VHH binders against q9xw16. Designs and how they scored, part 17

Target 1, 132 residues: q9xw16
Amino acid sequence: MSGWNAYIDTMTAAAPSIKRCAIVGAADGSVWARTEADNVFKASEEELKTFVALFNDVTQVPAKGADIEGVHYVVPRTEESLIFGKKENTGFFAVKTKSAVLIAVYEGPNEVAAQVRKAVESMQTYLNNAGY

## First folded at step 1 (VHH)

Design h9 (framework vhh_8ghr_2)
Fold by ESMFold2-Fast, scan of step 1:
Structure h9 (fold): chain B 132 residues (1-132), chain A 122 residues (1-122)
Amino acid sequence: as target 1 above (132 residues)
Amino acid sequence: EVQLVESGGGLVQPGGSLRLSCAASGFTFSSSYAIGWVRRAPGKGEELVARISGSGGSTSYADSVKGRFTISADISKNTAYLQMNSLRVEDTAVYYCARTYLPWYSGGLDYWGQGTLVTVSS
């Protein structure tokens, strides 16, 4: 186990609607930590490399959407360090820090999305302040 | 499954040299991972002696080994090396290869090899 698993635990405790999540390197998408066992985050190395590269120009993402765990999500809009998407009853929030990208996949209506967003943005702030 | 396997340990005379190898499997060398060499001698705690980014872009060394040890990586072979020159009796230890995650300053070694014994003695 890595020390990064503690950050995964913190995010999932803060927002119980998160079904799967991961912390990956911003430069190459390599997994630092992810949910395991019954809630394993299943993205391939190639998929994650493609995904983190989206943060190089987030303005292009709504035209193409984003793929996570082999699922294609519609991305309605982006913000400078935030990509989020929806597909039916599922969604995700991904935020970029100095050296990492945090990805959280959730299930539920739009009302639970606000709690998930708050959890990932709080962790983004924490890691940026810690120099990550 | 992530594995790190060390090799190259043995008996060497003071002033001699030795090269340790660390073969990695279950992940690829990248900018998100660093490889470190940690040693533990009888009666001493653990000491991180050298670290290299998985991409080979940066290295760091403990003051005790600066100028004598060189860490390197062959990304195509997914293998890291520790070249040890001008060996001293005090370098006698079990040497472990370990993977760490970024960022560098947080520390945190998440996978360790089994270790290889280096004995410096006449």
Scores: ipSAE 0.000, ipTM 0.113, lowest interface PAE 15.1, mean pLDDT 81

Design k1 (framework vhh_3k1k_2)
Fold by OpenDDE, second read of step 2:
Parts: C-alpha cells; sequence; structure tokens
Structure k1 (fold): chain B 132 residues (1-132), chain A 118 residues (1-118)
C-alpha cells in the first residue's frame, strides 16, 4: 500500500529462496513494509527494536546470534552494515541503510545465500543513494 | 572436513557442576564464533551460549545466565561450557556448533548427554 511495498516486492522477486522480507526503521524497528499474504513477516516491532539495536555494535552479534520471528539464528560474522545468520536450511540477511534496516529471510541450501545477499545489498545501495 | 567432538556429559545431582568440552578440527578455529546448543527429549534444539572468535565477547540464554560460562582455548582448538548450579531442566544432549561462512549448513558434533537428577 505504501511506496515501500514496491521495495519489498523487488527483494522478494530477486530470488525464489527469499520467503519473507521487511523494511524497518533503523532507529526504532518500526515496520515500514513487510511481506504479506502467504509469507507474512511475523516479527513484532518489539523484537525488531531489539534486532536493529544489534547494529549499534555488530562485533557482539556473532557471540550471541540474532532472533527474527522468534527463531534464533547463528551469526558467523558481521560487517558494519550487514548481519547475516543461518539455521538449518533457513537464514537471513539484514543490511542497514542510512535510516532503515532491510531484512530478507530465505530458505535453501548454501548456494542460495550469495544471491540473497546480492539482493539485499543491491537494495541497500539503491536506498542509500536515494537518501534513505 | 569439519569435525566437532563433544565430551564431558554425565549424570549429576541438582546443584552439581560439569564442564563440557568440544574439540574442533578441519577449520581455522580462532576465526569462528562457537556456540553451545542443547536438546531435551521431545523439544527443539535451543541455543545456550556463544563466544566470539576472539573470545572477547560471550552471551547466554536467560535460563543459564549466571550459572554457565562459555570459554575457548584457541591453542587447543577447544570450546568449553562450564555448567554450575545445574537443574533438572538442564537435562539434555549438548551440542557444539560451528556456524558456516558464508551462511549455509550448520556443523554439529555428535553431542554429549547431560542428565541432572536426584
Amino acid sequence: as target 1 above (132 residues)
Amino acid sequence: QVQLVESGGALVQPGGSLRLSCAASGFTFSSYAMRWYRQAPGKEREWVAGISGSGGSTSYEDSVKGRFTISRDDARNTVYLQMNSLKPEDTAVYYCAKPPLPPGYDYWGQGTQVTVSS
């Protein structure tokens, strides 16, 4: 409904392995847009508030992992604006823009991870260039 | 080639202590954050504790905070879980875990059984 839904659609369409996506405020975890219908992104804003706060000190995240939609993911490493995790055949990539955090939850083997990362980082670059 | 071998599990009474060990091989141990998980019968495997690659940071699930301590010895390629003040609800198979890099399939050991019972 909002203009941000277009970006959700773009990320979701980038790879079949991407199942759910969300765009949230980097400061407070407020939901700007999320996948709906059959693949509803289910994280609460309270959970997202905690999640986006991870970007305040990404160096600590590998030790404790990250929780999304009530699922705990192992995080092997982080980058300044990138947190990614894995649990069995599922995982997520989360990137931080100037004002937002983009989250993509995916399902599939190791081979799909690169494509998912590319999708969220592409959107990250686009939004950063747009001032968001 | 990644191999994780847990040990140290035993039967102990409530209030007792155990130290679990996980011997790792097949990868550059010091480069990876390591974790402990546990799985009780009929329940899903749950995260217990994590330690960063450098060992500079640790984290614990709420139910074990103050009782469990995760540590690592990179010279021995080993991660430990010191468990104090054990409770019956701590009974589970405990697994050492190596996260993939990049994200992919998880690496687990065979697990070690911890039983806390009077």
Scores: ipSAE 0.020, ipTM 0.228, lowest interface PAE 7.2, mean pLDDT 91
Fold by ESMFold2-Fast, scan of step 1:
Structure k1 (fold): chain B 132 residues (1-132), chain A 118 residues (1-118)
Amino acid sequence: as target 1 above (132 residues)
Amino acid sequence: QVQLVESGGALVQPGGSLRLSCAASGFTFSSYAMRWYRQAPGKEREWVAGISGSGGSTSYEDSVKGRFTISRDDARNTVYLQMNSLKPEDTAVYYCAKPPLPPGYDYWGQGTQVTVSS
């Protein structure tokens, strides 16, 4: 448990379509906070370590895709410090800050995706301005 | 309720080293990320370093990377900043901070003065 859970609450309040999310360390993928109980974010430490390493060169990601919670997502393209993917009606947005990676998994159509992206990018800006 | 007390600031010569300490009380220390900031005369307060609640992740402002190391001792409710290869440009009051919970605000200590001069 960490005080970072309040940031999880802020993101899910801003985009209720987020089903699961986490804030993890950019260097090692260590979990700082994640959704729990009925909405538990299930990624293993090994998977998260691999995932955060993708931000070392986001241009390589579309060729490989990305794995989150044991699900392989197609990544059609990347943008700066942003990786996003789709798998049928499920998708994710992940953004990197100075010291963290924010990951939000959602379910729903493209209209829902836009709201989720806005929520994670707003939090990314906030944390970068706070020195994270 | 939340209290942060910095110590360890001193006058040192260029190239010297210092370790700053921040003693925390009034919250479950091991559950929260901690940060160091500094403010030089006539300048804005700037972020220096951060450490996650688990201690597994650290981050640094570019000008201090490779010279400063942030660490924590949860048994002692203390966060540290080890400063090596100090430069005159590092002269500032150094502040320990517990980050805000949105919509919140940082809890700040009183600061500790570091002066780097010959």
Scores: ipSAE 0.010, ipTM 0.156, lowest interface PAE 9.8, mean pLDDT 82

Design k10 (framework vhh_3k1k_2)
Fold by ESMFold2-Fast, scan of step 1:
Structure k10 (fold): chain B 132 residues (1-132), chain A 119 residues (1-119)
Amino acid sequence: as target 1 above (132 residues)
Amino acid sequence: QVQLVESGGALVQPGGSLRLSCAASGFTFSSYAMRWYRQAPGKEREWVAGISGSGGSTSYEDSVKGRFTISRDDARNTVYLQMNSLKPEDTAVYYCARDIGYSYGFDYWGQGTQVTVSS
């Protein structure tokens, strides 16, 4: 239904261990596209609004962690425009572009995390180059 | 360099079938979602169908659901559009695109292949 659906498909194809993902507005957390059906990304509008606001000062996030889909993740550190977290065998990477935040939730060991990070950073680069 | 080359367009009778192909080169084909778009004379370019990089997910514009099927062959770097029960309103130039969820200005596009449905 959305032109952004192919982005969801591209992120999922780039790393097989991405279980759920979404593209949301950087200003307000509004959902532009997300995985659906059996892999529906379940975050509420309220949670996403809170989450995207974390990018206003990423240096404070490791002290408190981050919540995605009602799951509290430990955030070991952040980088400019990157927040990532771990919770047992699950994790996430979230990157901010000019207009969007891309969120990918994955399952698997640390080796898988590297592939997921590469996939979301590649999408971030493309979006920024395209003016988003 | 990234290249997309469409083929298979032809003149067909209403109710006929046609298969379009799009041969891709210059990038890791299996990592990208692919889309088909079409443009009739004097009209805006319109999305037709999409397929994920894994091939596990497909999507279609409402007017073609049940008639068109998108598929891919990653070993041959090719995406296909099987068109059944063709109607005169399907007449258009069909374009293959490497899709990252964007407007037309940001996709890699093929040259297009003309499909004409007429009696």
Scores: ipSAE 0.000, ipTM 0.114, lowest interface PAE 14.5, mean pLDDT 80

Design k11 (framework vhh_3k1k_2)
Fold by ESMFold2-Fast, scan of step 1:
Structure k11 (fold): chain B 132 residues (1-132), chain A 119 residues (1-119)
Amino acid sequence: as target 1 above (132 residues)
Amino acid sequence: QVQLVESGGALVQPGGSLRLSCAASGFTFSSYAMRWYRQAPGKEREWVAGISGSGGSTSYEDSVKGRFTISRDDARNTVYLQMNSLKPEDTAVYYCATPRYYGSGSDYWGQGTQVTVSS
């Protein structure tokens, strides 16, 4: 592949309701790839460093919520490698692989959320199998 | 337009305490994370403490854990930094920031408030 942008393209093709997404390093939150131009994923390196550290203990996240792109999301619950949140008509899904965290921000109702989750989890499986 | 105004900086003795305030306006304060940074003479600006939006989670640089406490009052659009057991090494200009989380210069910064810890 021509780098990590191909994986961004795969996720957005699988779930067109993804408005913005990124693949970041699990250890430091460094951006490997993200959506660009009108769909640019706008999280700072400082926010992403803080966000990926949430995966060190996901059980603390529902009590506190999570911040992404300067927006505070209510996190109703977490799973071992999954954090997701809601803010009005927007939401996000973030999944951790061995080396990466995938973050997808979407807009729409719960039906849309299910499609976005499936796309993100499919990519999580692929990257884990590829050793990432 | 977004504005952040810090206050509370002063000259204090080692072992003393000080509370900094940051008054925010021009945005939906409760939806945004707030940060404190500092810049000591001859050093780069460093992150000190952070507090999430309405979730209330906090985080701190290792050198200030147990001594500094960040808090917020969303009804008053204000972030606080309570500094206890101050050391000469804490001498710096302290800045309040709220990241827009995109690009260089996209963060909103206050003007800073000087804290000096000296006998």
Scores: ipSAE 0.000, ipTM 0.122, lowest interface PAE 16.1, mean pLDDT 81

Design k12 (framework vhh_3k1k_2)
Fold by ESMFold2-Fast, scan of step 1:
Structure k12 (fold): chain B 132 residues (1-132), chain A 119 residues (1-119)
Amino acid sequence: as target 1 above (132 residues)
Amino acid sequence: QVQLVESGGALVQPGGSLRLSCAASGFTFSSYAMRWYRQAPGKEREWVAGISGSGGSTSYEDSVKGRFTISRDDARNTVYLQMNSLKPEDTAVYYCAAEVGWPYSFDYWGQGTQVTVSS
């Protein structure tokens, strides 16, 4: 295994419309891996800690929305272990595993949102099966 | 059968105010986020504002923050855009959109309402 960065590479290869993504600890929002260079994921430690705490009760999230990289997203609804939102031509999908939260920020039309969701959910399944 | 009908577009002077309405039918309105977009001559359609199904979360494009307010009346199945301190740059066709099918399918759009800001 090439470390956690290999999972970032796998997700971005599966959905090229992902502009930035990260894998963070579910308990504390600590960054395990993230996109770098031209696509660096820039969320602060404080923001990520706040964000992962949203998974403690996803039913409250549509009332408040979610902030990622200083951008406020309207969250239209949530599903178990899934938070997603949209602002303009940008959006995100975030999924929780046993010990991690995967966050993917994408840019593009509605067709690419479905591809991003599939990539994130596929990785969620893989990590859960790997004990993460 | 999802249907969205915008109204309220008009010619207004710079510094004026206008309220747009979007009447929705064919879905459980309170359960879905609603958005406003606009398209100015020679430009692509741009997002303006969004409101969650609960009404508790709103978001705005930077150029309209502090001037525009999105709100909803779930009893009337209507979303509103209150536009204050209008500028000539706000001249556009304004569109209402519902996220009923998103992200699994396309948003539903209204036909638009023309807002012109000119002296």
Scores: ipSAE 0.000, ipTM 0.169, lowest interface PAE 12.9, mean pLDDT 82

Design k13 (framework vhh_3k1k_2)
Fold by ESMFold2-Fast, scan of step 1:
Structure k13 (fold): chain B 132 residues (1-132), chain A 120 residues (1-120)
Amino acid sequence: as target 1 above (132 residues)
Amino acid sequence: QVQLVESGGALVQPGGSLRLSCAASGFTFSSYAMRWYRQAPGKEREWVAGISGSGGSTSYEDSVKGRFTISRDDARNTVYLQMNSLKPEDTAVYYCAKYTSGYLPRFDYWGQGTQVTVSS
């Protein structure tokens, strides 16, 4: 596989409960790769630019929540390079690397969430070690 | 600031030839491998050809082997794709990429692309 689409495929294979995901630039939210067709990641460029800016100060996010694909998520807490949220049976995990932000949207209970988090954090570690 | 500008795309008949160019700036061109990719409507982006930073090795996707030739001119910071015996299945937007060797491909910039249409 060539290009960033291979990393999308790796994450979705590791956690099949991921419904949609994307890899975007940390500086500007530009899309490097995303799920397409029946699994299209629908966030606009402007929304992604706003979203990646949240990583400049993650401590402010729980008070406001976060918007992804036009959906407002409650963010119960954040970690240094991790933002996650829930809305009913839908949720997301987003992690920042040196150059990228990985966003995965999923559906399901807490057991599913744990699998998605593991897949996203594994990719985060891999990309950081590769200099991204 | 890495910048790649593709050119040379056109409408040609089957069996025709085209030469695509990619002008690079913002990095030490001779130090990096360069690749050509293409994307047809409704299909995924696919690798077409690659050339090492030294120019000493080239590689091609099987469907273009023997018909396409990648080359570079480091004095002009340009990589080329000579396309011969074009087929309708070669219709796509073509773009070049700066490539680093290793397990993960690293694409700093894709360019705007150049449209190649092979049709009668």
Scores: ipSAE 0.000, ipTM 0.089, lowest interface PAE 14.8, mean pLDDT 81

Design k14 (framework vhh_3k1k_2)
Fold by ESMFold2-Fast, scan of step 1:
Structure k14 (fold): chain B 132 residues (1-132), chain A 118 residues (1-118)
Amino acid sequence: as target 1 above (132 residues)
Amino acid sequence: QVQLVESGGALVQPGGSLRLSCAASGFTFSDYSMRWYRQAPGKEREWVAGISSSGDSTSYEDSVKGRFTISRDDARNTVYLQMNSLKPEDTAVYYCAKDYGDYEFDYWGQGTQVTVSS
């Protein structure tokens, strides 16, 4: 369990604009690791189960948007293993690996979005190469 | 540059109908998916309906399915929301929105007020 916390720490160190993040199971949305304490990732297990199911057909997501931590985000477009959303000054990036979904919530203008996306995609590549 | 102008909001009785319009300018309308959102007093802005750039696909929030219909007229750069069987719970300011570009800022109109009350 502690091993997965190290990946959370790596992502947040790579992109300081990440406010909260989590690594969850791709099949069921079960939490493997998440930010805690002052930056606790607050999505419910029911919400996460619904969210990870969006990766079964990402082409449907832009029409409806996505919910994370009780916040509804507009999803402008998706890629096969990437969903990202925006709501005013808040946004998220979520990527799917073989076994996991990584979710990072950030706050700030679009200038920080590319940095957050890079951090999340770098971790996605690392985990896929590690067999996760 | 980009402008979205909503219209058609009014006071109606429960069971009534309204058609909202959103006139778009400042971008190539036919290249973008269009969406309707609403915000009720004391609540967050919520998605209501969406239509693809081609017009071939539409999607709706569960509470409005079967009652609302989204459509578009690319020759007039306009998206519509036909609202039937209106309920008091539909009372909100309705907003038109276009697809966000990658990392682009949101483009919203000023909104149009719909009030459903007897």
Scores: ipSAE 0.000, ipTM 0.146, lowest interface PAE 13.1, mean pLDDT 82

Design k15 (framework vhh_3k1k_2)
Fold by ESMFold2-Fast, scan of step 1:
Structure k15 (fold): chain B 132 residues (1-132), chain A 118 residues (1-118)
Amino acid sequence: as target 1 above (132 residues)
Amino acid sequence: QVQLVESGGALVQPGGSLRLSCAASGFTFSDYSMRWYRQAPGKEREWVAGISSSGDSTSYEDSVKGRFTISRDDARNTVYLQMNSLKPEDTAVYYCAAEYYDLGFDYWGQGTQVTVSS
């Protein structure tokens, strides 16, 4: 569980515009690792449980949006294992692996969003290949 | 499931008027800018009109300024295009698009045919 902090560090190094992020269990939203201190990822266990359940049917998500850290995001589209959203100058990318969901919250324009998406998808590929 | 369904297309005489509607479902309508595009036979699809997510800003292609008005009703998840003083060159299939420009993604409808007889 504690070893998972290395992956948080890897993602934030790859995309410095990530403000906060977490790796949570795909089945229950349990937190495996998250950013802390001044960049603490604030989502509650109940919110994360609700959020990871969205991956059971991503086609329903654009109609309702998604809530992360008590903030409601518009979700313009979903892909099979990707949910992303935007609200003003903030946004998120969330990807599902076999056992985990990675969530990265960022601030900035669409060029920043592209960099964050790349970092999150690279980690998704790595974890899937590692059996997670 | 995301859907945009256009309606209101018809055959009209030059100088006539039509109101097109686009009903949206499957996404949070109020958070998207809405646009109308058109495509005439043998031509590329062209932008016609746009309205911001807040409804505070509208924009138009030069050839339709003063004749067309875009509006939205967020309570009904619908965007409208009021077309006045129609000309034969306005003949086209009209498409509704919901655009989230910060991420470059959009949704498109199937289109509605407008024909202005010469």
Scores: ipSAE 0.000, ipTM 0.175, lowest interface PAE 11.8, mean pLDDT 84

Design k16 (framework vhh_3k1k_2)
Fold by ESMFold2-Fast, scan of step 1:
Structure k16 (fold): chain B 132 residues (1-132), chain A 118 residues (1-118)
Amino acid sequence: as target 1 above (132 residues)
Amino acid sequence: QVQLVESGGALVQPGGSLRLSCAASGFTFSDYSMRWYRQAPGKEREWVAGISSSGDSTSYEDSVKGRFTISRDDARNTVYLQMNSLKPEDTAVYYCARDEYWGSFDYWGQGTQVTVSS
């Protein structure tokens, strides 16, 4: 976990609108790193296992939505390695790499969502190039 | 002001190839994912392909997967759609769109007509 916290710090510095985030294993949803203390990412192990399994068939996700931290999000559509959703002024972006899933929860209007998406996709590219 | 200008549409024979281009201006192109859509006569507009802001993630509608390739050139503010093994059912007006968070688009280009016919 100590090494992986540097990636959390980098991502939150790039997009300050990220309120909570985590890097989890793509196979099992195990937490590699997450925001802590006042910004603690609160998803359970069971919820994360269910969430990462959504990447096995992203085309089914818009019909059912997705649950993160006990909050049900409407997922308007997906891309091959990207799931995103919104509920009121809260939203998330989640991307899959070779061995990880990055999840970022943010608060704010659609203008800040674009910044968060860019930060998450940039980290996805970096981790894929690093072999993760 | 935001502008998207599609080009490259033409009449081609079945089995032929075309490369469509979409030139973007009025915004920071590298900050946005981009998509291609198409609309055939008497049908609803349908999504065809998408590319992430980084260019490292792409997605396709099932009927075009393996035949079409989306790419981008951020230095030229352009997104491309390479279309191979064209079929008559690919006949449509093709539109590029800037991708918004909610899956909505604040601007569409005028489109470029692709006709696949003998």
Scores: ipSAE 0.000, ipTM 0.161, lowest interface PAE 14.6, mean pLDDT 82

Design k17 (framework vhh_3k1k_2)
Fold by ESMFold2-Fast, scan of step 1:
Structure k17 (fold): chain B 132 residues (1-132), chain A 118 residues (1-118)
Amino acid sequence: as target 1 above (132 residues)
Amino acid sequence: QVQLVESGGALVQPGGSLRLSCAASGFTFSDYSMRWYRQAPGKEREWVAGISSSGDSTSYEDSVKGRFTISRDDARNTVYLQMNSLKPEDTAVYYCATDLGYEYFDYWGQGTQVTVSS
């Protein structure tokens, strides 16, 4: 929660196409930090709890898709510790660390999506190295 | 230029079989994993099957396990989906996809329509 806002700021500065993002607990989906005000990340506690549980077996996710902020995303495939989805001109990347899940919602074409992915993966590496 | 071209879709009776092909060009086919996806009427696009770059491992969505088999022929730059014991619920447009990394998350083909109906 407190102190974690600096990581949100770092991610959004690195990839300005991130519209909303959050860092949540991997075990329960509890929000540690999220974008606020004009960029508020709106996912409910129940939705986040369901979402982080998807990392228990990411191979099942492409068959069903994923829901974030009440929006259903097509998940074309997954990687170990990575779920990403697309819906028209919007999408998300979610990565799991040892203790956290980082979720970033963006708008833009695939080139913009690649930049968002790099920002999220860089933060994933940073948090893993910090023991999170 | 990366291109994926699916073929083999048809109208088949329940219990029938069909083999789909995906011809790939514009990249080093043998270096990349290949996947099949489908989009049924009124549903989201869903993953069906995957095969590793080496061909040594395969994976399937639960509803198709035991009925569908993915395979690849690197000499022909082609991935296949053998579909057996087809059910009406398998009716969908089937897409071939690959993830080449940096620029796109997946390259998609145009799709091939499979209809399972009596």
Scores: ipSAE 0.000, ipTM 0.150, lowest interface PAE 14.0, mean pLDDT 82

Design k18 (framework vhh_3k1k_2)
Fold by ESMFold2-Fast, scan of step 1:
Structure k18 (fold): chain B 132 residues (1-132), chain A 118 residues (1-118)
Amino acid sequence: as target 1 above (132 residues)
Amino acid sequence: QVQLVESGGALVQPGGSLRLSCAASGFTFSDYSMRWYRQAPGKEREWVAGISSSGDSTSYEDSVKGRFTISRDDARNTVYLQMNSLKPEDTAVYYCAAEDYGFEYDYWGQGTQVTVSS
């Protein structure tokens, strides 16, 4: 049923430094697709529901940070439909579309972060244009 | 344009305390999260502590958690690292960095030397 795995594959091919990735519903955080097996995205349904609600007011996020897979990230700032965070040599980018939130967790230096952001924002544009 | 100047490093006995300061200029300080890094001779630079732009959220590398406290004073454009219960393995040059859009400003300037020895 889930054709959404193809979009996970597209993002990870565009940025191989993505360690774990998911596409979830913007309204409830329900998982549409995620990386599996050795790269399984481990966030609970409850955590994801809390996380997607952050997009209701991104201006509050830098004050409190964000939790993904039980890890607390410092969020330096947010943009209109983008939340990103850092902790040690790991980080994430999350973008909201009309119906979905894309989350990518990565490890590596700033060059890696730039590639991950580009891959996630490219997919955001594609899904918005497709009506999602 | 962005300038970060670290200070406060000193020689201290094991179990002692130090407060490091980082004075920032050339950007809107309150818009940025701030981090501390350290580098010991012959080792890679490692992240030590981070503080959000609002100052509400902090994070720490496991080996310093409970001993170090990061804070900021936006009126002075300064970030601080309070270091307690110092150990010889904390000996390093300490650097600060500002983050925007996922990028750290790596200004590998002089840093500030912390030496913990008997």
Scores: ipSAE 0.000, ipTM 0.161, lowest interface PAE 11.6, mean pLDDT 82

